# VHH binders against Putative pumilio homolog 16 (APUM16): the designs that were tried, part 12

Target 1, 332 residues: Putative pumilio homolog 16 (APUM16), of Arabidopsis thaliana (Mouse-ear cress) (q9fie9)
Amino acid sequence: MANNNSFSMSTMFNTIQEILNEEPLTVPSPPSRGGYSLFHIRKAEMDIQRIFNFMTGSEDLKDDISVLDTGTLMWMASLMTSDCDYFMVITTNKNGSKTLQKLMGMSDDMDVFFFEAIMRLFIHVMTDKYASYVTIQGMRVFQQDKRELMYDQILRYACFLAGDQYGCIALNEIITDLDDPYYRDQLLDIVANNALLLSNDAYGNFVVQHVLKLRDSRCTRNIADKLCGYCVELSFKKYGSYIVERLLEAGDVPMATVVLDLLACKTEMLIRLARSEYGNFVVCKALELTNEILTADLFYGLVNRLMPYRHLLHRSPRSKIATILDSMSVPN

## First folded at step 4 (VHH)

Design m05 (from c09 with Y101W N106R Q110Y; framework vhh_7nfr_2)
Fold by ESMFold2-Fast, scan of step 4:
Structure m05 (fold): chain B 332 residues (1-332), chain A 124 residues (1-124)
Amino acid sequence: as target 1 above (332 residues)
Amino acid sequence: QVQLQESGGGLVQPGGSLRLSCAASGFTFSTYWMSWVRQAPGEGREWVSSISSGGGSTYYADSVKGRFTIARDNVKNTLYLLMDSLKSDDTAVYYCAARLWPGSYRHFSYYDYWGQGTQVTVSS
């Protein structure tokens, strides 16, 4: 299917040959006052349409791109990035994004065009499903000086991106890929400092969850500190409960933060949480982990508060807590 | 009214130690990322070390890793640089710098506030 699409090598060669056999290439920078004839404007529009068709017409261009000469590639890069609308139309197209990603890293001279266009349109590129992968590719293949400037933009806009449907996905990939401890630790600190707001956000919660999966001890402790006092509230919510469960699994200090929040709430709220659709998993995990680690004060603190209500927990189809409590019972 | 005042510089022999301090006033110190930046005679500015607003994250230039330690006291509004195993190449004016927004340590235009500097001379 990828080998039988609407694009062929013959079509690519014919399009490129037509462009190359025309009059000298015209860069479609905005024309100066009286600088271009109508003929030159129409030729530039025609060349842009041909490049658009080439970039978006095929999903398998790995071998096709290798036959293009340096002059043609440089001209294409210049033309594609000459206008924000041209660049966005190409990068927001699934095939256009994939093709652009393959062109990136081939030449430092070409990469300057792509880098400048990405930086100019940073938020628009980062919040689009397909265009965001162009920025991620730049962070992987551009020279270090350009990558550092792109990392600066990620740090600046991290919270905004975390709250966006596509930005949060791109941000999570960047967090995973980022090996430079200076930029990585700053990015993790931004997420941790905003953990309460992000954990309650429709998309930001996925960023908090992703960061906790990385098992960075310092960042996880900072997240636990920011969520202290809110663990019970979060545990009633689907994604909030996932965040709290990850804190329980993340080591002694984050675990203690969660368990102390459970012990600090009213008994009625703790029992309601234990019987709730999502909170029962949090209470169950707290019991399991405090028992396994032999944190006797925290384990028995939970047991002593839940045991008087064992019969209510037994009658809840959503709770497995009763099984743990039963293991503490002595036969009469 | 924003002030960053460095102190603790001086003349020291190679292999010696110094402790630099930077006293901050006129802004909410605890919310700012703090850095040490140095400038040797006839050279450009070189980033040395940075510390996060809460003090949990520290970063060092490769030339000073294992020899220098950055620290802060948010109660006293003071930044520190503990300099061990000093080399002649460490001779420079050392500047305290503050920034609210994260970004590249080498983009000095992103720093909000700068001190006037303290001279460190490492010579026999």
Scores: ipSAE 0.000, ipTM 0.330, lowest interface PAE 12.6, mean pLDDT 81

Design m06 (from c09 with T31Y S53T S57D N106K Q110W; framework vhh_7nfr_2)
Fold by ESMFold2-Fast, scan of step 4:
Structure m06 (fold): chain B 332 residues (1-332), chain A 124 residues (1-124)
Amino acid sequence: as target 1 above (332 residues)
Amino acid sequence: QVQLQESGGGLVQPGGSLRLSCAASGFTFSYYWMSWVRQAPGEGREWVSSISTGGGDTYYADSVKGRFTIARDNVKNTLYLLMDSLKSDDTAVYYCAARLYPGSYKHFSWYDYWGQGTQVTVSS
């Protein structure tokens, strides 16, 4: 349903006054065969349509909503959340999502309606481009008791959300915003425990990358432990190589895990990696960082494996590895 | 088959110390967040402390911070609570609880497994 009507606050206020002049429907429970007459359903649909037009018609950030009295706002919140399908239609609409986010946090009594609707539709809301920001806003503005229940749902569905196109974006914002160390550490543990699966996923790799950017020492070491034995395989892949590069930059232990994987693979595979589109950046970074930061054994281990093939590496699309090797050569 | 068995409870004077143990069996202990939850006579359940799967992260209720220490041994499948500077208000049945999927420590229905409890009485 697309609406692009010229709509003023006066028109909306008059429409709401018209609705309020009618006897209100009692909608405390979800629709049931015994609880709803056809008349009540049709009346609710008419009222819902009027509210939908208001919610989706606003294009600007304005204080227009603040001129509405508390009773009108409470009534609107109740109607918006009375039907799961209707709530989803509003929250998945770009303007509806933005308007709903403005209503959230204005009143604890009103927030109860939004919280309950979000909780009933949690996965559907979290995996939509616009509706996911409604849930994020709730986690920012709701009272602590509601936020904790929302955190519980995030923890329960973290891996599923990480694998979704919009869920991964929302999950990353939640990880950044989450200041409670209890929930934060649990969420980081879930990501680390599933690091191999997520690193190979089309969207989950963005969650692993985001977590590594946080520079959380414990979580980063746990991720390195889970990716041990797979660093070469990941380095051939675009996003997998980004994850491996971040592990190289993350301190002595994660860096050693990556370098030891490189040293453990067959020479043919290491040379193929060094000449590959993405793996060349990993091998180059491993050489640079082991030369600057770590023990001579790791640096010279890599140099000794690559040096016999330096001429082949010079003929590769990016010869920086060969340049590093040449700088270590003794003139004969 | 799944079992959590608490031990170490008893009668102790105010200011005293006590060590609680919880022996776990029938599940992969190292995959679970472990918690201590207590219940005083006539009162609801109160969360006391939680520990992460690897033992690196520990959390405490404000009422016990600085007095209690939670620890785990994943080789022995055992959870511990070291209780120091005990107060009369610490009198309760102490339960060991396990949770596979982390979440609010206050949301007790989300715990997967519970022990039978061990009585701690702090009285002169």
Scores: ipSAE 0.000, ipTM 0.199, lowest interface PAE 18.1, mean pLDDT 80

Design m07 (from c09 with Y105W N106K Q110L; framework vhh_7nfr_2)
Fold by ESMFold2-Fast, scan of step 4:
Structure m07 (fold): chain B 332 residues (1-332), chain A 124 residues (1-124)
Amino acid sequence: as target 1 above (332 residues)
Amino acid sequence: QVQLQESGGGLVQPGGSLRLSCAASGFTFSTYWMSWVRQAPGEGREWVSSISSGGGSTYYADSVKGRFTIARDNVKNTLYLLMDSLKSDDTAVYYCAARLYPGSWKHFSLYDYWGQGTQVTVSS
C-alpha cells in the first residue's frame, strides 16, 4: 500500500514538471507584482506537491479527511483549483477523484472553489474516466443554484458527451439520477431528437439503449419516430440491432414502428436480414411479440413474407425463425 | 461577426403597448433559443421571456405572464417581444440574448450572445 503511494507520487511529480515546463509560455503576471520570484514559485511547487501527496495517496492518508480543520480544507480547495492543469491532474487520478468527492458537500464556501473549477473545465472533466465522477458528485451534493448551472451545461454538451467513451457513461448516470423533471425531460428530448446519429455512434448507442431501458413512454415514442425508416439498416449492426430489439419490447406503438419498417422493405432485404448475424434476432423477436400481443395483421404480414423462404432460413446459423414458421404449416 | 441589434423601445404611458425587435446576424439564428432580459436603473438583470429554436415552446416570468408575447421569424432572423398593458415597473433596458440549449433562464453567464439593449420607459 505504501509502495503504491510512492509510485503514484513519482507519476504526479513528472506530470507537474511537464505542466511547469509549458507554463513559461502562458504564465499570467500576478495581480500585485510584475512577476513571481523563484522563491515564490518554489513554495507553490512544494505546496502543490503536498496537496498531490494527500489527494492521490494511499487509503491511510484519506482516512484522516474528517479530522482536517476548516482553514486547512479551505487552503487545500483554493490551492488545488488555482490552476486548471493542477486541478485536472488531481481529478483524473483515481485516488484524487475519490478524495475530492469526499471533500465535496462538506462546506458551501469550499464547494464554490470546486464548482468554479468544474465549470471552467466542464467538458474535460466530463470526458475523463475518474474526473467525471467529481461532476456527478457535485450534482448530488451542491446547493440547488449550482446544480441548475451544471444541468444547463449537461444540456449544452449532451450530444458531445454521448459520443465520448467516458462522457456517455457519466451522461447515463446523470440521466438516471436526475430528479428535476424540467432538466430530465429536456435531456431526454435531446437524446430522442439525435437518436439516429447516436444509434450509429460507437458510444452514443449506449445512451440510446440506456434511455430506452428507462421505459419513458414519450421519449421512447420520440426515439421510434426518429428511427422510423432506419430500423432495417440498424438491425444489420450489432448495437443497432439491440436498440431495435428494445423498441420492439417497449410497447405497442414502438413495436409497430419497427414491424412496419420490416414490412415496407423489399422481400430480398427482409430474407437477408432474417439470415444475418444480428438481424435474425430482430425478426425472431418481431414474430414472437406480434403473435403474443395479438397484432394478427402484423404477425401474418411477416409470416406471409417469410414463409416461401422457410427452407432457406433453415440453412442460417440460427434457425429459430424457421422453427416458428414450421409451426404455422398446419392449417388453423 | 455575431451581432444582435434591438429596436422598438421608447417612452410609453402606463397601459400602453410596444413591440421590440431583435435583428440577428453572424450565427445560425434558427438553431438558438432566444430570450429577452431586462435591467432597470440601479438593479440587476431580470429574465423576461424565452422561445425555443423552432418557436414551439415559450416561457415567461411571472411578472409579465398574460401581458407579453415572445415570437420569432427564422426566415428574417428576427426575435420579437410584444408588450401589452405596460406598467411603470416595466421601465428597463431590454436585451436580446441567444443560447444553444434550454435551461436556467436566470443564469445570465450561460448566454452565448447579447445585444446592446433598447430603452423602454413607462411613465406618464
Scores: ipSAE 0.000, ipTM 0.111, lowest interface PAE 19.6, mean pLDDT 80

Design m08 (from c09 with S53W S57D H107K S109Y; framework vhh_7nfr_2)
Fold by ESMFold2-Fast, scan of step 4:
Structure m08 (fold): chain B 332 residues (1-332), chain A 124 residues (1-124)
Amino acid sequence: as target 1 above (332 residues)
Amino acid sequence: QVQLQESGGGLVQPGGSLRLSCAASGFTFSTYWMSWVRQAPGEGREWVSSISWGGGDTYYADSVKGRFTIARDNVKNTLYLLMDSLKSDDTAVYYCAARLYPGSYNKFYQYDYWGQGTQVTVSS
């Protein structure tokens, strides 16, 4: 997939609906061998209800899990993953999710069942409040070969997941844990390529903020390039202003992208930004950083635009803009 | 008046090292991206390396990566190129160039100021 892929809002919305309605990916189950007679099938159906009760029961289940032998655990894993609906009922339940997370990583043989079930239902598991934690746990405790296949799915659905209320949380934890440079770089490229859409999204902005905290110079520069022309608009918004402040702190190129956007806007807009609830922090940081790195043209460009209107700027202890400008009005 | 003056070129043996300097005057050096561009006899211009305003970002052509280091001193208004493990293919006139904003390194018409060049010859 192209690293420079991006969606319009209508295209993204339609893609989201299509993904949610897609049939789960089919991964062949491990060979489930059992000479089940009709008698054993009936017993298994009764036992699945017991497994549901066990998995979704009280927090005291910790003691019960520790005494189960390998054969019992394998039998339980096989039954609860035998049907996608059974697995989803367990994983979307708060207690069921927590219990399943404790079972994961206990046995490679058992993990095969959980891995295959997660892969069949990947997008549905990743976008559920409780089931998303099951997928996160799998990426932490499964064998490397299984984690790589899960990373491939993350790359496929990264932009959609970033825009989801639970998917964005899971995606950020995966980004933090991801030490494979190939998958990490590809995932960072997808976030950067979609930075404008994500920065304006209710959930996607948290992914952009998280990626900027990693201080990856290549990714940060790519994000700055995609946000060029939009830094003023973003700076009026609570989370958008946080993104812009991080770009100012991230090196010469990202800083310049932000400052040049400030200098390119109309003076009335710049003053309105400097007086705004969130934008005042952006303007203040731009002044401080341009002065520190000896970018005199950028620093004085900002000072000259703001100075005639210094009396309109807030002089509270929470705003440093007026203080910086006042220091420039005295030649001492 | 704007001036860029290169120095430090000369004759060196293969495997040797040279340090090029470029002294800038007549403009606010700290607000310009600085680059080294070379031109071998009978060839076109080839971008070598660039450095951002504060030195936080450095870029290198694949042919020199790992062998050359670009640096700047904004107090002294000086750009440097430290050249290690020199090869005969590095023989060229080396130019110091300034541009206000980063862009395509091989778009030489986007550079605002150029030095007169300093000759580097790598031979036995």
Scores: ipSAE 0.000, ipTM 0.122, lowest interface PAE 22.7, mean pLDDT 79

Design m09 (framework vhh_7nfr_2)
Fold by ESMFold2-Fast, scan of step 4:
Structure m09 (fold): chain B 332 residues (1-332), chain A 125 residues (1-125)
Amino acid sequence: as target 1 above (332 residues)
Amino acid sequence: QVQLQESGGGLVQPGGSLRLSCAASGFTFSTYWMSWVRQAPGEGREWVSSISSGGGSTYYADSVKGRFTIARDNVKNTLYLLMDSLKSDDTAVYYCAARLYPGSYRHEWSQYDYWGQGTQVTVSS
């Protein structure tokens, strides 16, 4: 969808696909190292195969990591990051990712290799179910300057990640873990500004749901503003209805946004929504909350629109709406 | 073959504590959201708690919040539920359940990809 900047998720997705397809898969040369006795790995395929076996092997092999000397750790870091293909094979493997996470944070010198590899392959790493945890670990254990550069990349690609099957999971972990108010607020703003697109996305809807669970009043109001006019459409959909119900419970302003959308739609649409598999929960919640809060104009607005069709609502399986209407002692 | 195996259930007195475990195999545990779901005799299923794939997010039903703690060990592929201050109302079969995508606002049983066989927890004298 176009906004004030004529930007859309489709445009961002296409740009990232071009980057993924055309960007060279080469890691920048690691900084020169001295003071360890281990040899250059690039010339010995047997050494590369040994490290793959170690990194991707069983958990029992990792119990000895804490006893490895500095020279061995630096050699392993150099080996893993010597080639982008080697790094990706290791990080996309469940055991390899977990072992790499244990090596990270052990020394600043070693972390430079991992940071540079992650930054070069950032989108590839963040959209893999195992490799994304390597990036999350880096944001926990790397020096401040490196973490800031990683967060800048998250902000840059947040919408793309939200729409990815693994990126959305990683993004939600990052949102939950993020205690830096600058990056947290920026990330929440990006989600809110794209709430309509994300709420209609197969994976992005989970990001919107996750953000609403944080109960951040500013972000929730911004989401409500972006979904204004679309609450009825969303309420017919499984995950869209969850988002709309959360807005109803989030305070007076988000609740009013939802209820006003219900009141603005055609009566035939409102009755169809009230009888639908997911929309009946939205209409029921709107009635319950407007009655509890004593928002009489909104409550009776809904009652007056639904009451003439009470007999159709009674015919809907497990409908609480009909029961609420019956409690009013108005027959229609 | 996907398998979720619960353990740690048993008979406990009111105010007691239990630790439930769920051993996972046959799928990539570290990428799945994990949940505990219970079913009391003659009642429907009740969601108890969920934990995100990385462990950064935890969620609890109002009935157990402050008494139960959900945890996971992605190295051992094991989910835990630490149950403190147990009440007679906590008597149920406790199921371990896995889902790839995060939990929704309104819980739906169809959202779970894999289920364990359950472990019985009985809170009585």
Scores: ipSAE 0.000, ipTM 0.112, lowest interface PAE 21.1, mean pLDDT 78

Design m10 (framework vhh_7nfr_2)
Fold by ESMFold2-Fast, scan of step 4:
Structure m10 (fold): chain B 332 residues (1-332), chain A 127 residues (1-127)
Amino acid sequence: as target 1 above (332 residues)
Amino acid sequence: QVQLQESGGGLVQPGGSLRLSCAASGFTFSTYWMSWVRQAPGEGREWVSSISSGGGSTYYADSVKGRFTIARDNVKNTLYLLMDSLKSDDTAVYYCAARLYPGSYDHLWSPRSYDYWGQGTQVTVSS
């Protein structure tokens, strides 16, 4: 379980491993035959195989869904969701996921089966490339009471999902789609409160970048606050530098937070940053934006610290910083 | 000069509680990440908990999660660790440690990555 302001990476990775080990992501075993007649066993096997073939088959065959009666659809939904492994094989299949998405929203009674299966397998469906879209579709088409329970699960597992290669993509789509102010604000607060952890994560950085792109001023200020003191460290890293650049672009307060971090660090570190592969873009953008929006104290603070070392900055073949500094120099 | 001084350790019975304090001086405390690291007899240093410079983010080792709470007071330049439901396995010397930048998660969780260390305070959990 997650305390949204108290995650350890070890706890997060252990939770992922435990969940994946509980539920196999391989092709499911044949169904149990306990106590059934041979006829019933064969019929159940044929029905399961028939549904699987229909769900995972070509797109043209799925137009036949429109001719199925409500009883048949309810029976199919019940059978597909009767076994967790069987449901996962269908939902993790590209065509199976697409077909399930078409069935969702057709009947509230049928949606109960899909909702319950998704809730039982929430982390597994959310961390799969194709199954995650089944869950996203549920959040778009299910009744409000079911959507709210799904939002509660998203809040509970937000940081875990942000750290997953497919979960981060699904989470970003949910963030974009989420119109309920209570759940939206809570989700944005979770991202902001964990911004340092996520910014340093291989996938979580994409969630922070996405949230900053939304231009939500409250959330952006909260992210800037949580990254205060770490902007220099982040700027040495590929994706961390992108986050810092987005903060610089996000308005006066986030920009000031970044620039004050640059001004607070030792001169040697600032010069090393300005000459680094990714940090040079951050320092350059800080100079350009502070000059453009007339924050003269911040602009000249940076210029005055970099100017004595401009000859070292010229040694970088792609540095625009030296060019900016040279434009500010006065002939003696 | 930089100093970190721990206090509040002692002997406590299993299930008891202790509150550790770390008084910091000689550096700008409010700009540093602060951590608690412990060392049990015959073992290496184990990271316990960390708190961000502004206090907005806290992190805990799996072994202490739900039992320990890290907090800081930037006005008083003091770090705290509130330890509840103490177990015999919590017996260790507890060190206060400071780092200006965490670097990566590996650096945050690595005892060798810290800029400054205290002298430690002994916590003994026994009947």
Scores: ipSAE 0.000, ipTM 0.086, lowest interface PAE 22.5, mean pLDDT 79

Design m11 (from c09 with R99K Y105W N106Y Q110E; framework vhh_7nfr_2)
Fold by ESMFold2-Fast, scan of step 4:
Structure m11 (fold): chain B 332 residues (1-332), chain A 124 residues (1-124)
Amino acid sequence: as target 1 above (332 residues)
Amino acid sequence: QVQLQESGGGLVQPGGSLRLSCAASGFTFSTYWMSWVRQAPGEGREWVSSISSGGGSTYYADSVKGRFTIARDNVKNTLYLLMDSLKSDDTAVYYCAAKLYPGSWYHFSEYDYWGQGTQVTVSS
């Protein structure tokens, strides 16, 4: 039977996917071709088009923004955020995102409009290449009350974001930027608690790798605990092997977790791993680190399992393991 | 005015070390991905390393991985490249470059800002 945390995450991912599968956002367009212009409709279209052109212009708008009075900027902010589709068209545009980031933090009154729009569209904004940086900017420049509400949303959707192509990048930036110990520790705990699922995910493995690079001892030990029993399986995979190598380097307890998994597997599997494209680096590192740290029982456990197959390892392109074994006197 | 000012280049013997710095001004440095790009005499531009806006994600070209370390200080608006075990093939002008969004490090036309470069010469 499945673990309760894995079931909860699967249910959450399915629910969010159902929300995201709602009618796609559309680019604002002029009235249907051959349309008939009423003064008010035409004026509203011109105002929308003017703001779009201003926001998505390729030039540095800092000088232009400084010329605009506060009332004009407030009107623009209000109009940009009054319609969810229009806000998304601007914020998912490379230049529109850049311009929005420059407007954020200029006044608390304007920030209310941007904050409310971001919160209404949180998942859509966070899973877009350009719009996600608007949210990151809000977390840097908004008043603390708004930032805390945004952090709460990140905690709520952390696992979903980790599994998204752009959400994982944004999440990693947020993890690095978070100086608040409460929100940082909560976010690290969510990653660690879901380490097995994320390590096997196309994008989530990137989040696990990033968190391990932080060298947070508590989080790293929690990740090692969750990956215990799975280190051999992960070591056959490109990104899984990188995660396992990080655990080997992360101190005595994570190292022992990995090495004990290697020692617990069948000899055929261990030799196959030692000769595999990615697993050979894991086995090599396990030998080097157990020898270096003078963990004699673990080191000789690995040597005893590999030494009878030294000749097979010598004939493999992965001769680094064979070199380590050869650095010792032949047992007599 | 946007400025990226590199420093720390010079002449060094093979196996030596150098630390490059890039001082940034005129834009919100902390929101930009930062990169080092080099150009050897008579060669095209070669991407060396990149660091995310917050500093947590780093990327390296295979030719420099394990020898170079990229770092940043967002309080001081400064990017660094620590270069160890320098080889003659590392001889180049090193440029600091800024890009607001992650993407292909090899599409040099997509970078938003560039420094003027600093010369690194690795020679006996």
Scores: ipSAE 0.000, ipTM 0.187, lowest interface PAE 17.0, mean pLDDT 80

Design m12 (from c09 with L100I N106K H107Y F108W; framework vhh_7nfr_2)
Fold by ESMFold2-Fast, scan of step 4:
Structure m12 (fold): chain B 332 residues (1-332), chain A 124 residues (1-124)
Amino acid sequence: as target 1 above (332 residues)
Amino acid sequence: QVQLQESGGGLVQPGGSLRLSCAASGFTFSTYWMSWVRQAPGEGREWVSSISSGGGSTYYADSVKGRFTIARDNVKNTLYLLMDSLKSDDTAVYYCAARIYPGSYKYWSQYDYWGQGTQVTVSS
C-alpha cells in the first residue's frame, strides 16, 4: 500500500527532516531473480515517494542537500534510477531537474547511476524541456569516459534532436560547449550534410543558424555547397532568409554561392523576391556586400537585372533596394 | 546483412608482434562500441579491449595493458588490435564484437554483433 502523503510545504519540510535524521543507509543491492520480498518492494515504494517529494519540492528547501551523508545520497541515487518511470517523473519536473543537476558531479560513484539512467532513456530525456538540462549537466560534470559515450549518442541522434522542439535547444548548447575536435567536427559535418532538410524544418533551422554563428569556415562552406540552387527558395521564408543572410556575411565563397543563385533565377522571380517581406533583406544585403572593387561584376549583375523594375521596388514601404539603385542613377 | 570479418592472425614467436584487423559492413560502424574478445583452447571467453564509437576512450584487460593497442578508422569501417610483446598465454581465437550502447564492456554475451574469429598462436 502506497503512503497517502498530501503534497504541501509542511509535507516537504517533514520529508527533508526525515531524510536528514535517518541513520546512514546501505546502498540497496540489485535484487536477484525472486530475491526481493513483497515487504522490500513496498518499503521501496514508500521510500521513492519520499525521494520524489524531496526532489520535486520548492527550490528554497534544497539547500539541505549539502548536509546529507554519502550513504543517504547513494541510496537516493540508486532508488530514483531503479525504474525508468521514477527517473522520468523526477527529471521532467522543473524542480526535480534542477535538484538532480545539483546532485550530479558530487560523487563519481553516484554519477554512475545517473549516467546509466540517462543512457537508457536518452531520446526521452533529450526531447523534454527540463530533463534535457540533466543530460547537458552530465556532459559538463561527468568523467571523460562517460562524456564521450554521451557524445556518441548525440552523433547517433543529431538529426532527430535537431527536428525536436526541445532537442534542438539542447543540441545547440552541446555544440557550443563541445571542445573535443573529433566530436565537434563529426557533429558539424552531420548538420552541414543535412543543411537543406534542417533549413526547411520548424526547429532544425535554429540549429543551422546556430552553427553558422560559430563562423567555422569549413562547416559554413559545406552548408553553402548543400544549399546551392535553393537560396532563392529559402529567401522567401522567414528563417530561411536569416540563413541566407548569414551565408552572405560569411566570406567570399559562401557570398558568391548566394549571389550566383540570385543571378541564375528568372527575372520575374528575382523581382518578386526583392519585393517580398523577407527576400528584400537578402537582395539588399547582396547589393551592399558586393559593392566592392573585387566583386563589382556581381554587384552590377544584380543592379542591371533590378534597375528596369526600380519603380515596382519603390512601391514596397520597407525596401532599401530602391535607395541603393537610385544612388547609381546619373541625373540627366 | 551485418558482417564483421577479422584478419591478421597467424603463428608468431614469443616476444613478436601482430596486427589484427576487423572489416565491418551492413551497419553504421561509427556509432558502435567495438571490442576484441578472445577464447583460448579449453578456456572461457575473455574480454581483451574496447574502444568508444568516436575513438576517444579505450579500455584494456590487465593481462594485455601496455602491450596491446586498440584503434579504429571510421572512414574505412575498420577496427585494429596492435599486439606487441606477445606471450604464449595470448594464444587464442580473437573475435571482433560490436555494441550500440556501452553497457559493461566485460560482458561478452551483451554484444549485438560478432565476427567469426581469427586464430593467433604464440609458440616457438
Scores: ipSAE 0.000, ipTM 0.120, lowest interface PAE 19.0, mean pLDDT 79

